# VHH binders against Cell division control protein 45 homolog: the designs that were tried, part 21

Target 1, 359 residues: Cell division control protein 45 homolog, of Saccharolobus solfataricus (q980j6)
Amino acid sequence: MVKRNSKEIVMEVFLGEPNNQEIREVVRNVYSKDNLCLSAYYSIEPILFSFIISKNTKNSFTLSFIPEECETQIRLDANGKWIIDNKKKYFLGQNSFCSYLPITAEDVLPIVSCIITSTILDRRSLSEWELETIREMEKFDMTIEKNLKIPAYKTLPAFLSLMFSLDPYIPGISGNRENAISLIREVNASEISKLEDLNESQLNTLLFRIISTIVKENPKFTRDDIITDRFFYLDYDILELAFSLIYSFDTIGSNEILQFVLSSSYAEALISRFRQTLSKGFSINSIENKQSYYIVETSNLTSPLLAQIILLQLQKIRRDKMIVIRDNDRLFTSRFFIPSVKKEGLIKIDDRVKNLIGI
Below, E stands for the ipSAE of ESMFold2; O stands for the ipSAE of OpenDDE; V2 stands for 0.75 times the mean of E and O plus 0.25 times the DockQ between their complexes.

## First folded at step 8 (VHH)

Design b5 (framework vhh_gefurulimab; at its last look DockQ between E and O 0.94; V2 from the best seeds 0.83)
Fold by OpenDDE, look of step 9:
Structure b5 (fold): chain B 359 residues (1-359), chain A 119 residues (1-119)
Amino acid sequence: as target 1 above (359 residues)
Amino acid sequence: EVQLVESGGGLVKPGGSLRLSCAASGFTFSSYAAYWFRQAPGKEREFVSAISSGGSTYYADSVKGRFTISRDNAKNSLYLQMNSLRAEDTAVYYCVTYTIEGDKITIYWGQGTLVTVSS
């Protein structure tokens, strides 16, 4: 549909399907540079992608959030994701940048985490290309199984897994220890049981309860939304790890991501921190709709991105608006929503910031 | 300009010890995490050890219990004490650090120092 308005016939370049092989080659070439400057937009996926590449640079790697500062660029526009290298543009569609990286034993964890993080933030399913890429990781002992989209169902007590579930968010259960325990009791399971240990009858009952609860808020929710491919590597639940990365990225910044990419051992620290935070319980208490942003009152949920993820699932907000967290008398947001602010982590919305962002 | 210069590499017998040093100029190690990586011939670069800005240490499983990472802020230096060295530890060892300045993150690699463990 040629929108006729302004004279510049933006020839809707029917951006065909990404040429995945060509893109892989481009990424490989970028990957092999001794010195690399890469411009990217401020988001967790581009940052993960960039840092993974940095591991193969011989001398120096620079990630810049200044557009067009570098010859190599990764961009996001209304049409999708792009890689620009030496003025040549490559269209990736919705595919994660990380899905085009060479797969090595050392980089399996950050690559798969990057892809999953992208799907979470983009609220999309894995593309065929991404899934194929992940399947290639099986040779490195990654495990794939169809199971509940509940975090850490192999390692945590079932009630904690449910309590920690952000995708999907289970109203009344997510963030609520007492209700989570009650639900486990309702299915006649031990409080110390893992979700993995539940028998078929228990699992079916649990699924029914979860789905019934979610459907009240999101009528489009189906069993297929909760039963999905689960990815595990080095005993890490990649779903849980992805959320931990989002949390740390949002609340602390790119430094946490860099540590993770450079040292896989840091994943444990990220997950531990995340679990500690969620174990305190959390809730979304109110939403105020402003012209250009939402004010969200939360209990023990300080990450604007996590709040966004939850609220989008509940179909309570639009994706194109900034999320502001109200903490007592203070308002906070994430650099994710205000990339022009050269501060990472949670950003207090003071008069200076208000002026900067025009609110 | 940030410069990293590794030293301390050499030939050592299995079971021996070496201490690697990384001297930084134009950068303060105390502000950011620092890392040791290594690359064996024909192999990919691999993580060896890390020290956070707060002093927390991390190790690859292959070197855990044998290697110790430390830093001296006064000397602006990073160290890797390597004990009980094995043939598999033969590699070029790299010091790695980074800086975050506004809208730019720069990761720096040293030139590396060769460690050869051979009988």
Scores: ipSAE 0.891, ipTM 0.949, lowest interface PAE 0.3, mean pLDDT 93
Fold by ESMFold2, look of step 9:
Structure b5 (fold): chain B 359 residues (1-359), chain A 119 residues (1-119)
Amino acid sequence: as target 1 above (359 residues)
Amino acid sequence: EVQLVESGGGLVKPGGSLRLSCAASGFTFSSYAAYWFRQAPGKEREFVSAISSGGSTYYADSVKGRFTISRDNAKNSLYLQMNSLRAEDTAVYYCVTYTIEGDKITIYWGQGTLVTVSS
């Protein structure tokens, strides 16, 4: 049971359900090519998918963001996700492209990270197909449990886990060290307690406080939105890793994603960088709705994509305009929002950029 | 065009050492991270080591302390110093890098060089 609005459900029924076995076969054929040119849209999921495939090409692999340049294409439209290969189209619905990749011991971490990243960006639950795909990874020591949708709840002091929570974004707590500590004290836990160590009474009190805070911004938020399937592999919390990937992709660029896919231990660097950034505290101070973009004033949260993820769940914006971050006197966006500028990572908005993109 | 050529493989006794080289041409090598991968007979291709454009190094757990990756950007070359070799290090070793040019990201694999560790 994927959570989707009624319009998305109607469009999916019109096109029919994905033929997952047929799509898996197409991906296997693409995966086995000696040289591959793949056209994709500029987003972290198609980039992860493409880089995982590149590990199996015998000679060279090209990922192109020029539409239709290659015979193999991965596309997104209003109806969902598509693979086009040799002029034939295959509909994936909302399923992650990565859920159709062959699962090998070397690729467990990149594949599961891609699937979870896809759900974060799409603001959706895992499909039954995607969950079944991840369950196949249990033979590689992937662990799956239902628990808090709070990062690193097994390994960090609880106040840091709460401080680092971006989805759900907890107003007044996320990015706020002192308020996160105060909340942990309110449930009668020490600062050294981990969320995993809370007893049932402490946990229920904590969840009540978190849900009560979030429902003021999103009245439909419930306990079911903060208890999800959680995935762990090689001591990595996949939810935390997914956000770390999104941060580095958006602020630095696609080369960070390639380094992770080619060397899974690079996950440690991604997580460390993200934790170091979040530990300074962060805030979203204001939102200005312009004709063709949103200006979002932040402190120490410079990723336009992460800001979008937070603000969409808080119902503060719609997914219809680019995000421009204002941090002090500087305006930034990222290549994700203006891929035509062809510059990786953060893009400063100056007079020349304004003229080139028509704002 | 872009070319990666590995060399330095061969037959070595357990406990011995080898130095692998990869000569890169046709692009600005210094701008990109570079990698060593290996593939043993009947096994999946696996990560061995990486070096960033800025010189930071990363290693698979199985080779930490025994292998050292380095690069010489003036010579467009990547190296892997392999010490205390074991039978399980037997594999074809591949040099890997990439380029980013506007709308295109291209990943290149060399032809590989065989390392055999046998007594």
Scores: ipSAE 0.705, ipTM 0.870, lowest interface PAE 0.8, mean pLDDT 89
ESMFold2, look of step 8: ipSAE 0.696; ipTM 0.863
ESMFold2 (binder alone), look of step 8: mean pLDDT 90; pTM 0.901
OpenDDE, look of step 8: ipSAE 0.861; ipTM 0.934
ESMFold2 (binder alone), look of step 9: mean pLDDT 90; pTM 0.902

## First folded at step 9 (VHH; framework vhh_gefurulimab)

Design c1 (from b5 with I100R; at its last look DockQ between E and O 0.91; V2 from the best seeds 0.86)
Fold by OpenDDE, look of step 9:
Structure c1 (fold): chain B 359 residues (1-359), chain A 119 residues (1-119)
Amino acid sequence: as target 1 above (359 residues)
Amino acid sequence: EVQLVESGGGLVKPGGSLRLSCAASGFTFSSYAAYWFRQAPGKEREFVSAISSGGSTYYADSVKGRFTISRDNAKNSLYLQMNSLRAEDTAVYYCVTYTREGDKITIYWGQGTLVTVSS
């Protein structure tokens, strides 16, 4: 959380709710510039937002992670998200930056992915504004349906979908091929069946089993948490794509995001890579609580952000603490948690980094 | 200063071929991905093709099998071989690349070269 000065606090109280129409106009103006410099904090959503804007610049676009380097800035503080343009501040609340972008056929995929990624990382539901924005994408053949919050239920065998489920994380099933297969057998479905192909009885049984499992770790979990609006575009499951983006962002860096935004065809590569990784299975084995961070021992889960997502769902950690992954004798984290480190991808916790972050 | 200069555009008949070139100065293509975009009159810019720093290539569905992206590191140039051209391929084609300097990423657009496919 960014410390706010007293002046900013007063301004935030005055602004109240976001003026969505005004913000949209501001973003449109920024979007129309021939040359643009944009300062942003280091996170996947602001980076997606920035690169999408870059597609409309005529000459050059500069994204800077140096605060206040550019006249146009996107910020995050304790109160929420801000756009600053020519020294004027606009409060966005919790709304995704991307929800204010002009919607074009070409940008549907990165925009919706940006919004969904934001909801995942922020552990929040879609705002009314965001949902309205996504609804506008239906004219571009975006499909919205109420269904299981399980990834790729239209394309993958059911056991793989379950195995790949990160939101929600299903204890004992997520990351476990054998148990996932067993669960599918338990509901009397074929191993080659897709979740979409299950009949009502099978689906109800499956839901019961999943919910029963999750509530043991999170008693607040309900059916409404697993049956949600699902978004599909160009045969992409946006939920799955969002996780793949988070994974690639965390493990590799902003280059992956840039490639995706500039080339929608890269989405397939991202998803493929992600599936390959998850197909090996994964687990969270232990958590060590340190004063300012967690050490998480995982099997084949190298993304600190994904680990955070899972552990938050399990109510095992606080959101405000850094996640460190233990891989054999090495400790590493994500620049997401230590933005002052000018490295992308996984960051090894060496003596220099320890000194920098005060651990 | 990074400069991108496209060339090779012109008038061609349907079914014809063109080869576009992008010459870069102040930048090395081998270090970063490069892209071709196009913009038809009255339409939005659209992705055409990409080549990663590692040499992987990507294509829009509309040009897959017809267009080939390549680069020559020695000449610091990007190319787009366009075969079996169609009327709908008519557009200004842009070369796009980016550079990294510390915590700054700058994306550059060329001025474009016009390709007209007409009978």
Scores: ipSAE 0.882, ipTM 0.944, lowest interface PAE 0.3, mean pLDDT 92
Fold by ESMFold2, look of step 9:
Structure c1 (fold): chain B 359 residues (1-359), chain A 119 residues (1-119)
Amino acid sequence: as target 1 above (359 residues)
Amino acid sequence: EVQLVESGGGLVKPGGSLRLSCAASGFTFSSYAAYWFRQAPGKEREFVSAISSGGSTYYADSVKGRFTISRDNAKNSLYLQMNSLRAEDTAVYYCVTYTREGDKITIYWGQGTLVTVSS
C-alpha cells in the first residue's frame, strides 16, 4: 500500500481528470506489441492487467515486479494510477487499468473481474468510464441488474450468502453460521431459501436488520450501499469471484491470477476454495494499533488483505499501516503488505522479517 | 532458450480425430502448467485446455467431452486428443506455458499447428 514512486514524477505530468481516449490509445499500442516487458507493483489489479495483455503478444511476454526494469511500467503513487511507456506518462486517476483494454469475448470474465476487484481494493464506486466499459460487455451476455450486494444471492441458501458477505461486512453475521441462520429465521424465511426468493416484507425486515447493525460501526451506511449494480457472466457472480481472486492472490500468490487469466474455467476452482474456507466460519476479535502495523486478532481468517478490506469499511483502521494477523499463536502478513520480502503468499512475522521491514 | 514446437495438425473430415503434440525444451517443463490455445482466421486467441503440473485438467465448454489434454513429463511433451471434430474447431493451435525466475514471470507461445476441419 505504501507508494515508492518519486513525487517528482507526479509533478511532471498533468493532474486532474484522466484523458480516457489518450489512455485507451496508449493501452492499444502496448496491447499490440509482439514482445512486451511490463514492470508492475505487486497488487492484483496490475497483475490481472498484465496477464490479460499477455494473451495478445505474438512471441513473448514478461511481467516483472522489479521496479523500472521494463520501459513499459504500471505505477501507483499518492495521486493515483499511471502507465509509463517509453518515458511518457499517462494518468488514470482512480480508473482500473483494465477498463482501457480492448474487449473480446475471451477476455470478458478477466476484465470485468479486474474492474470489480479494483473497486473493492480501492473502496470506491465504479466511475462513469468503468460503467460504460462493463456495459459494452452486455453483447457478450454480461448480465447487469440492481440488487443485493450479498454474494451468490441467487444460488446459495440465504444463511450462507449472509455468512459469506465481506463487503458489506455484517458484524455478528459475516463468518458466523449460527447467527446467520438466526437472522433468516427472524425474517420468517426458510433456512434453505435463497435471498432472491424473499418477498418484499422479508427483504425489508432483513435490510433493516443489516443496516441497523452496520450503522453502529459506520453511521453513513445506507440502503444504497447494499442495493447496488450486480454483474453476472457465465453463471458467475462477479462480486463473489472478485473476493475469491483476492483471497487466493493474497494467500497463495500471482500464479493463481495467471491460471485464472489463461484458463477461464479456473474460476470454479477459485470459488470452490473460497467457499470451503468461509464455510468453516471466521471472526475478527480485536485490533491493536502499533506504531508500524495493526495486529488483528482473528479466528480462521488467514488473508491480511481481506481483513483490511473488512476493517476499512467498518472504520476500525486507516490505510496507513500494514495488517498483521494473529490467529491463535500464528503471527503473519502477506506479500501485498511487504512486497520487498519477495516471498508470495502468507509470511510469518519473525525477527528476520521485522528487521527487513523496519519494525 | 525456451522452445515450444507443436505438431500433428492437418486436414480432417467432420467427426474425425487428431492428436496434437507439443515438444518443450529449455526449461523444467514438469514444474509448470501448460495450455492449448487456438486462433481461427480473423478471430482472437481462445483458451482450449489446461493441465497443471500436478495433472489437474481444465477445458473450455466448447470442447468438453471431445478433447482430452495430457502431459508426459519424462518426454517434456504436452498432448491434445481431439475427437468428434467440427468445422468450428478449424484454427491454428498453440502450445503455451510460462516460467518464473525470481520476480519475473515469462509466458511463451509456440509457432502453432494448423487444424482444418472440412469435407
Scores: ipSAE 0.808, ipTM 0.917, lowest interface PAE 0.5, mean pLDDT 90
ESMFold2 (binder alone), look of step 9: mean pLDDT 90; pTM 0.899

Design c2 (from c1 with S52N; at its last look DockQ between E and O 0.88; V2 from the best seeds 0.86)
Fold by OpenDDE, look of step 9:
Structure c2 (fold): chain B 359 residues (1-359), chain A 119 residues (1-119)
Amino acid sequence: as target 1 above (359 residues)
Amino acid sequence: EVQLVESGGGLVKPGGSLRLSCAASGFTFSSYAAYWFRQAPGKEREFVSAINSGGSTYYADSVKGRFTISRDNAKNSLYLQMNSLRAEDTAVYYCVTYTREGDKITIYWGQGTLVTVSS
């Protein structure tokens, strides 16, 4: 997602491919500093990246959301992602910042989560560089398998996994407990069965049903979109964790991300909270298209970013417009869409905010 | 100026106990999460324990059931009670916290206190 910065001059420069080795060295140098100030744009990926670096600073680390405040900067423009260090600019393209971090046992979880969250929010596949980076984590007992892009298929009952599926969003099934259960019954599986426990016939039937459902809304959806590389570390489903991070980032703020990065044990809490929320069910009820934003009426889905993810999958919205959630008589959005507002979590759309964002 | 000063480290026999303290100045612990990290010789820094602003505690698997993190807001101090110490617990222990000032988040590391577990 390219945030339009009015001050950025679009340079028609052919940037080519990122020099990955050079960038790694730059990141390594930044990583080894005793004191570091880093300016970043307000998004989950740069925040994760920054906090991971903070773990290796000896004295102090400062993350600033004020542009150009620090000598070291990570930026996003129309061309892609950049690292600026000592006034030298390095082009990363679409690659996650985190994919250039040194991989340690302690940082595997936040790094892989960072990369995956980036792909989710950017609506892109893993680059070859990112995939290579993730594969390096196998030496730390991260597991990679080709399987359904359904969350927690190893740990949750199948109906819950389906209900919790946000990528892909399954119309009528995601967020709907009854329909999810019904679908599991249709494939002749018990309610206590996990997706990983289904036999080939059951899986094929399930896939057919899911794909058939999604294709009605998104004709471009294919089997390759649902059968993907799945990443697991310390029994965490990285896909599920990524969504939980997005949720917490959107609804609470960077403190949740900081706690997660500094304490991997916090991942369980994030996922638990997320599951608890989704277990209540959720739906997207209506979309109102405004000039510069969408008003989305949801049931029990309060994250504007999650709503965006779903609606993009459904081909219902444009990526460059702000998502506003209607909750009863209140409208709120995420700082992700309005980074100039110096408030984290959900931001109520009051008169001050309206004036600020020009609506 | 934010300062973190760790104390309480020393030599202890296996099975022994130590209590580490971290005194903060220029900042209030109660507003933010605080952490203990440790670094053994030749190893990477690793998470030990955390206490968030709400008082919830988290522990690395290696120290669960043996270590207890706590804070005293009145004394603006963080503590780590370490029981049933093992040789593998030998490390420099660091107190970590952060502050927010507007759109700035600053993470601070203490200088560390050495804990040596040896027979």
Scores: ipSAE 0.871, ipTM 0.937, lowest interface PAE 0.3, mean pLDDT 92
Fold by ESMFold2, look of step 9:
Structure c2 (fold): chain B 359 residues (1-359), chain A 119 residues (1-119)
Amino acid sequence: as target 1 above (359 residues)
Amino acid sequence: EVQLVESGGGLVKPGGSLRLSCAASGFTFSSYAAYWFRQAPGKEREFVSAINSGGSTYYADSVKGRFTISRDNAKNSLYLQMNSLRAEDTAVYYCVTYTREGDKITIYWGQGTLVTVSS
């Protein structure tokens, strides 16, 4: 046992569990303000949270990416997520900001999408609080079932669902039309069959092949990583929609999120754009590990944030460095990774950008 | 400053038609998407229709085929043509838009115009 000086004792602060009812009350107070200025960090979850709130303000709503500009602030630090309002700080732990919003029929889709994107970006499971929040949405025709963590398994031909799978990323299958078709044939299904329609024998064969392939790169991958709770609303697969949102947010910017929140039918456009991109086939070709960033060469997958999500699952990178994509002679990242540059969407790494960010 | 002023609401019989207008001022209207929302008594605001700066349109399922959104950028105006009106369309209708100045996004709501669909 080692005695510690007073400086070390002060530096070892343990935060308690979130007081979920207190946080819900402060969110309700923020939600009801006549005029709201909200400062948020540049990430999809706080942006979704902010725009959902904006639908209820009486007079004016401003979202600012300028730190501490507004008295209401959405923050993330090493300990977790915080709401600051009227100089008081409220700790959320890892819970999504959106899990504290009032649930209305208009906001089911953006709220559940926000919660699911939070788990994807954080590489975490839903908390009990988040699960309880989603279960409250069942009265609005949200459905929850245990099934394959593979996109659109109810609606697309099985080979497309496999081809479009980013989490799990299936080496040799994800982004690869021919190999996805071959795998479906191996389980004795036609290429036009839906994954939902596979019988137990076909499913077990498929899972064996997928898990066998992934464990070669991630030995800790298990059945629980590909058989999980799945969420559906108005026939949208929320996992697929969440990845579609991440793609458009990262490659285009926050206005795509605003359009999604304000225009309830915009979800179809987001999904269609993402499917169109993935249907061309895609690959992650190489990774160069630099001191302060990774250079990732891709084909037809241009989102640095999605590349990070895939590579973390494959255990090829750490979260401590930004992702730079190489696309032929273009070298770029996105504002998510260098928010100080203030340009949204893809940011080309030229001499001016290098000077601004010190690389 | 930014102003959105709705007009054209009123009393109409089921099956009737009504045209709403929104006059926009104080910003470059043509650069931004614009929206109609509505709020029935005792209910939350709900999306009705959107038109982006490029002219693409979006509609709530409940109004598709009956309502038509349009804009006239020369007149800084947004319109909603409402046909085959139903009792369920009774609500205050709001014109909505946003502006962007650097890292600030501001969303603006008009004062609303009441549409009543009743025999």
Scores: ipSAE 0.824, ipTM 0.925, lowest interface PAE 0.4, mean pLDDT 89
ESMFold2 (binder alone), look of step 9: mean pLDDT 89; pTM 0.899

Design c3 (from c1 with S52Y; at its last look DockQ between E and O 0.83; V2 from the best seeds 0.85)
Fold by OpenDDE, look of step 9:
Structure c3 (fold): chain B 359 residues (1-359), chain A 119 residues (1-119)
Amino acid sequence: as target 1 above (359 residues)
Amino acid sequence: EVQLVESGGGLVKPGGSLRLSCAASGFTFSSYAAYWFRQAPGKEREFVSAIYSGGSTYYADSVKGRFTISRDNAKNSLYLQMNSLRAEDTAVYYCVTYTREGDKITIYWGQGTLVTVSS
């Protein structure tokens, strides 16, 4: 996510297309170091990338969120993503850092998750390079299929899948158990049915209903936005996993990401936690537009990034403004929006923080 | 100086048992997690086991039911009890932990200890 300050005149510099092969070589070299110090900006993708690299260091790896602390750096600016190594700069454009990593059986899950989380947070489609990279994972039993962009449609009851849908957010259905169940009933499916089990007629009806609902909020929404490439690995829905990572990153911090990268089995815990949270239902109740941020009142949705994702889909907010969640009498945000604050997870907005961020 | 020192490796027959130890010096094991990894000759490093701050443990499928990870914070040590060892368990085993200092996270790898399972 390119954090653009509204006051900065972004000079669009045509930097050309990334030299993907060169970048891969650079990443491979970095990947092979015995000791590595890497400076990165505070976001889920660079953190995932960094920790994946750490798995191949022989002695030690240091991730620093302090700019220029390390000779090797990954950066984000108005033009896009960069890798800096030994004072040489390599432009990646919008491509995920992770798309340049060597693909191994051990790292398939974190790499694909990294790429997908990037697309989600950047609100972009996969680039050709990224897609090609993911296709290479098929040799490791990654499965790719065109299907509904609804989470866990192979494993969860259909109503839960719909309820858990964040991308796309389905107004009135996402976060609402009763309405989700009702929708499944409307298509003459049982409550125990999975979305994967629906026949063509049922699926078409469901799609029509979903699209009709979303279009009311986002007229640009089309069938192509809901039927997309779906990625599965080790029975994980990568879309669901990506959201679970975002949630944990936002609410807890980089430790969760580290655990996941070092142990893929931790994905189960991430997803479980996420499902537990979403199963309680959630809603966006109000949005207050401030000069430099939004105050969002939510029910049982405590992740500012998830709120941002939803609200962007609904075209209710601008991407360049911070999201603040109102929970009762408390205001909190994510370090994602205020990386200068040396605290991870949800950050309570007190007078000290207000002063720091200029609000 | 931060050091991780593994010990306990050696030659063992199939079906045998070994207990690996990892002693940390210069720092304390992370309160978040500690790990065992292994690398067989000509293969990539692979996850073996993890113990997290809450005491939860995770294992690779290949070692479930056979290996047990544990930690002694007082001794600043990590352990891996390996039972029912198989030929495919032959590898260098690494202790892994991390520390956090402000906005810096450092992951440490031990030198490894060789486990050879052979008849």
Scores: ipSAE 0.887, ipTM 0.945, lowest interface PAE 0.3, mean pLDDT 93
Fold by ESMFold2, look of step 11:
Structure c3 (fold): chain B 359 residues (1-359), chain A 119 residues (1-119)
Amino acid sequence: as target 1 above (359 residues)
Amino acid sequence: EVQLVESGGGLVKPGGSLRLSCAASGFTFSSYAAYWFRQAPGKEREFVSAIYSGGSTYYADSVKGRFTISRDNAKNSLYLQMNSLRAEDTAVYYCVTYTREGDKITIYWGQGTLVTVSS
């Protein structure tokens, strides 16, 4: 018979590379159903995936957050992402569920936004499979260029682009209008200059200053973390849109994702809300490490999920506990961190919630 | 049971107008956004217009300035006024909405109404 150690070793080998062709076929089968019930975990990527599929169902589509209620299931475990359909399991590794969707002109924006959102939440690079999927969108006028990993570098004054940068989060600059303006002046650029318009000398000086600041908090930070592939569709900066989606998903809920998927022009509302929030300035003031959660004191940064993303990048926390935000008199988290509370958006930490989650 | 019933489709010459209606029943219509989608023969369903519960409206670029979405919450009805019609607007038009009950979100499609813009 089999030994326990030999069985465990064989199981690890079988969880290797995804069978991308097989996964594409199962997604096509799910995509083509007339009536579909999907069970998914409460996170923005599976929700985006589900709502994109819903646009092709002929009669009705149901998304359920009850894990095993539907025969078609989207799951995440310690090894990665899975689709279950007709009692068969399909392993995706870390690839976005959305990288297996059929690409249509109608769905370019939701699909690419989903893929980029997946990389942000998972804190990973795009896989080669995901890159090839996005490259197929060039026939729909998706543009791809290597440039700054700083939001809206083509459209906003440089100081706003720097002020709005969450990944990388630039200590003293992100969320700080005055310091962002001062930095642009120090590299001999006009305050109304766009980052894309900087000459090579100005850009190199700026990058040196940014990297020097971040390395004090994260010694692993390099130029490769701030010069990346950038994706644009219909003049939307997909990275900025992805953060806008994360913000609205976390602070408001899954209905914001539904509106975006069913009406792609809702992207303008998402981006506008995000920019308006960030333009008031924001800060992360302190972190308290409790046994079952982190308390993060912020000003005007109200998404616990975005706070987690920032603090993981700065190596200030681990992905082991929920995030609780303290902003002035408010103490809250979001449904992402306590999915058992069947109310979306920001969740005030009151006596009922404390008893429910044991804090 | 949630029901969406479209009406008002038909044949019209280029440059003409039509008004589509959708009667909704079985849910609190005023609480949810409502949408028009269309599907031309051999093509994917595409977004046409949306109206949210707060009254904000959105349009696909191809129909902006020509189509107007509206709703009458007292009559549980959704409308699409289509002006300056083009051959490219020929499609089956669908009324779409959703409901939310706890941990379940359900999206519903009407049966569709055919709009033909020709000669």
Scores: ipSAE 0.813, ipTM 0.917, lowest interface PAE 0.5, mean pLDDT 89
ESMFold2, look of step 9: ipSAE 0.794; ipTM 0.908
ESMFold2 (binder alone), look of step 9: mean pLDDT 87; pTM 0.878
ESMFold2 (binder alone), look of step 11: mean pLDDT 87; pTM 0.876
OpenDDE, look of step 11: ipSAE 0.887; ipTM 0.946

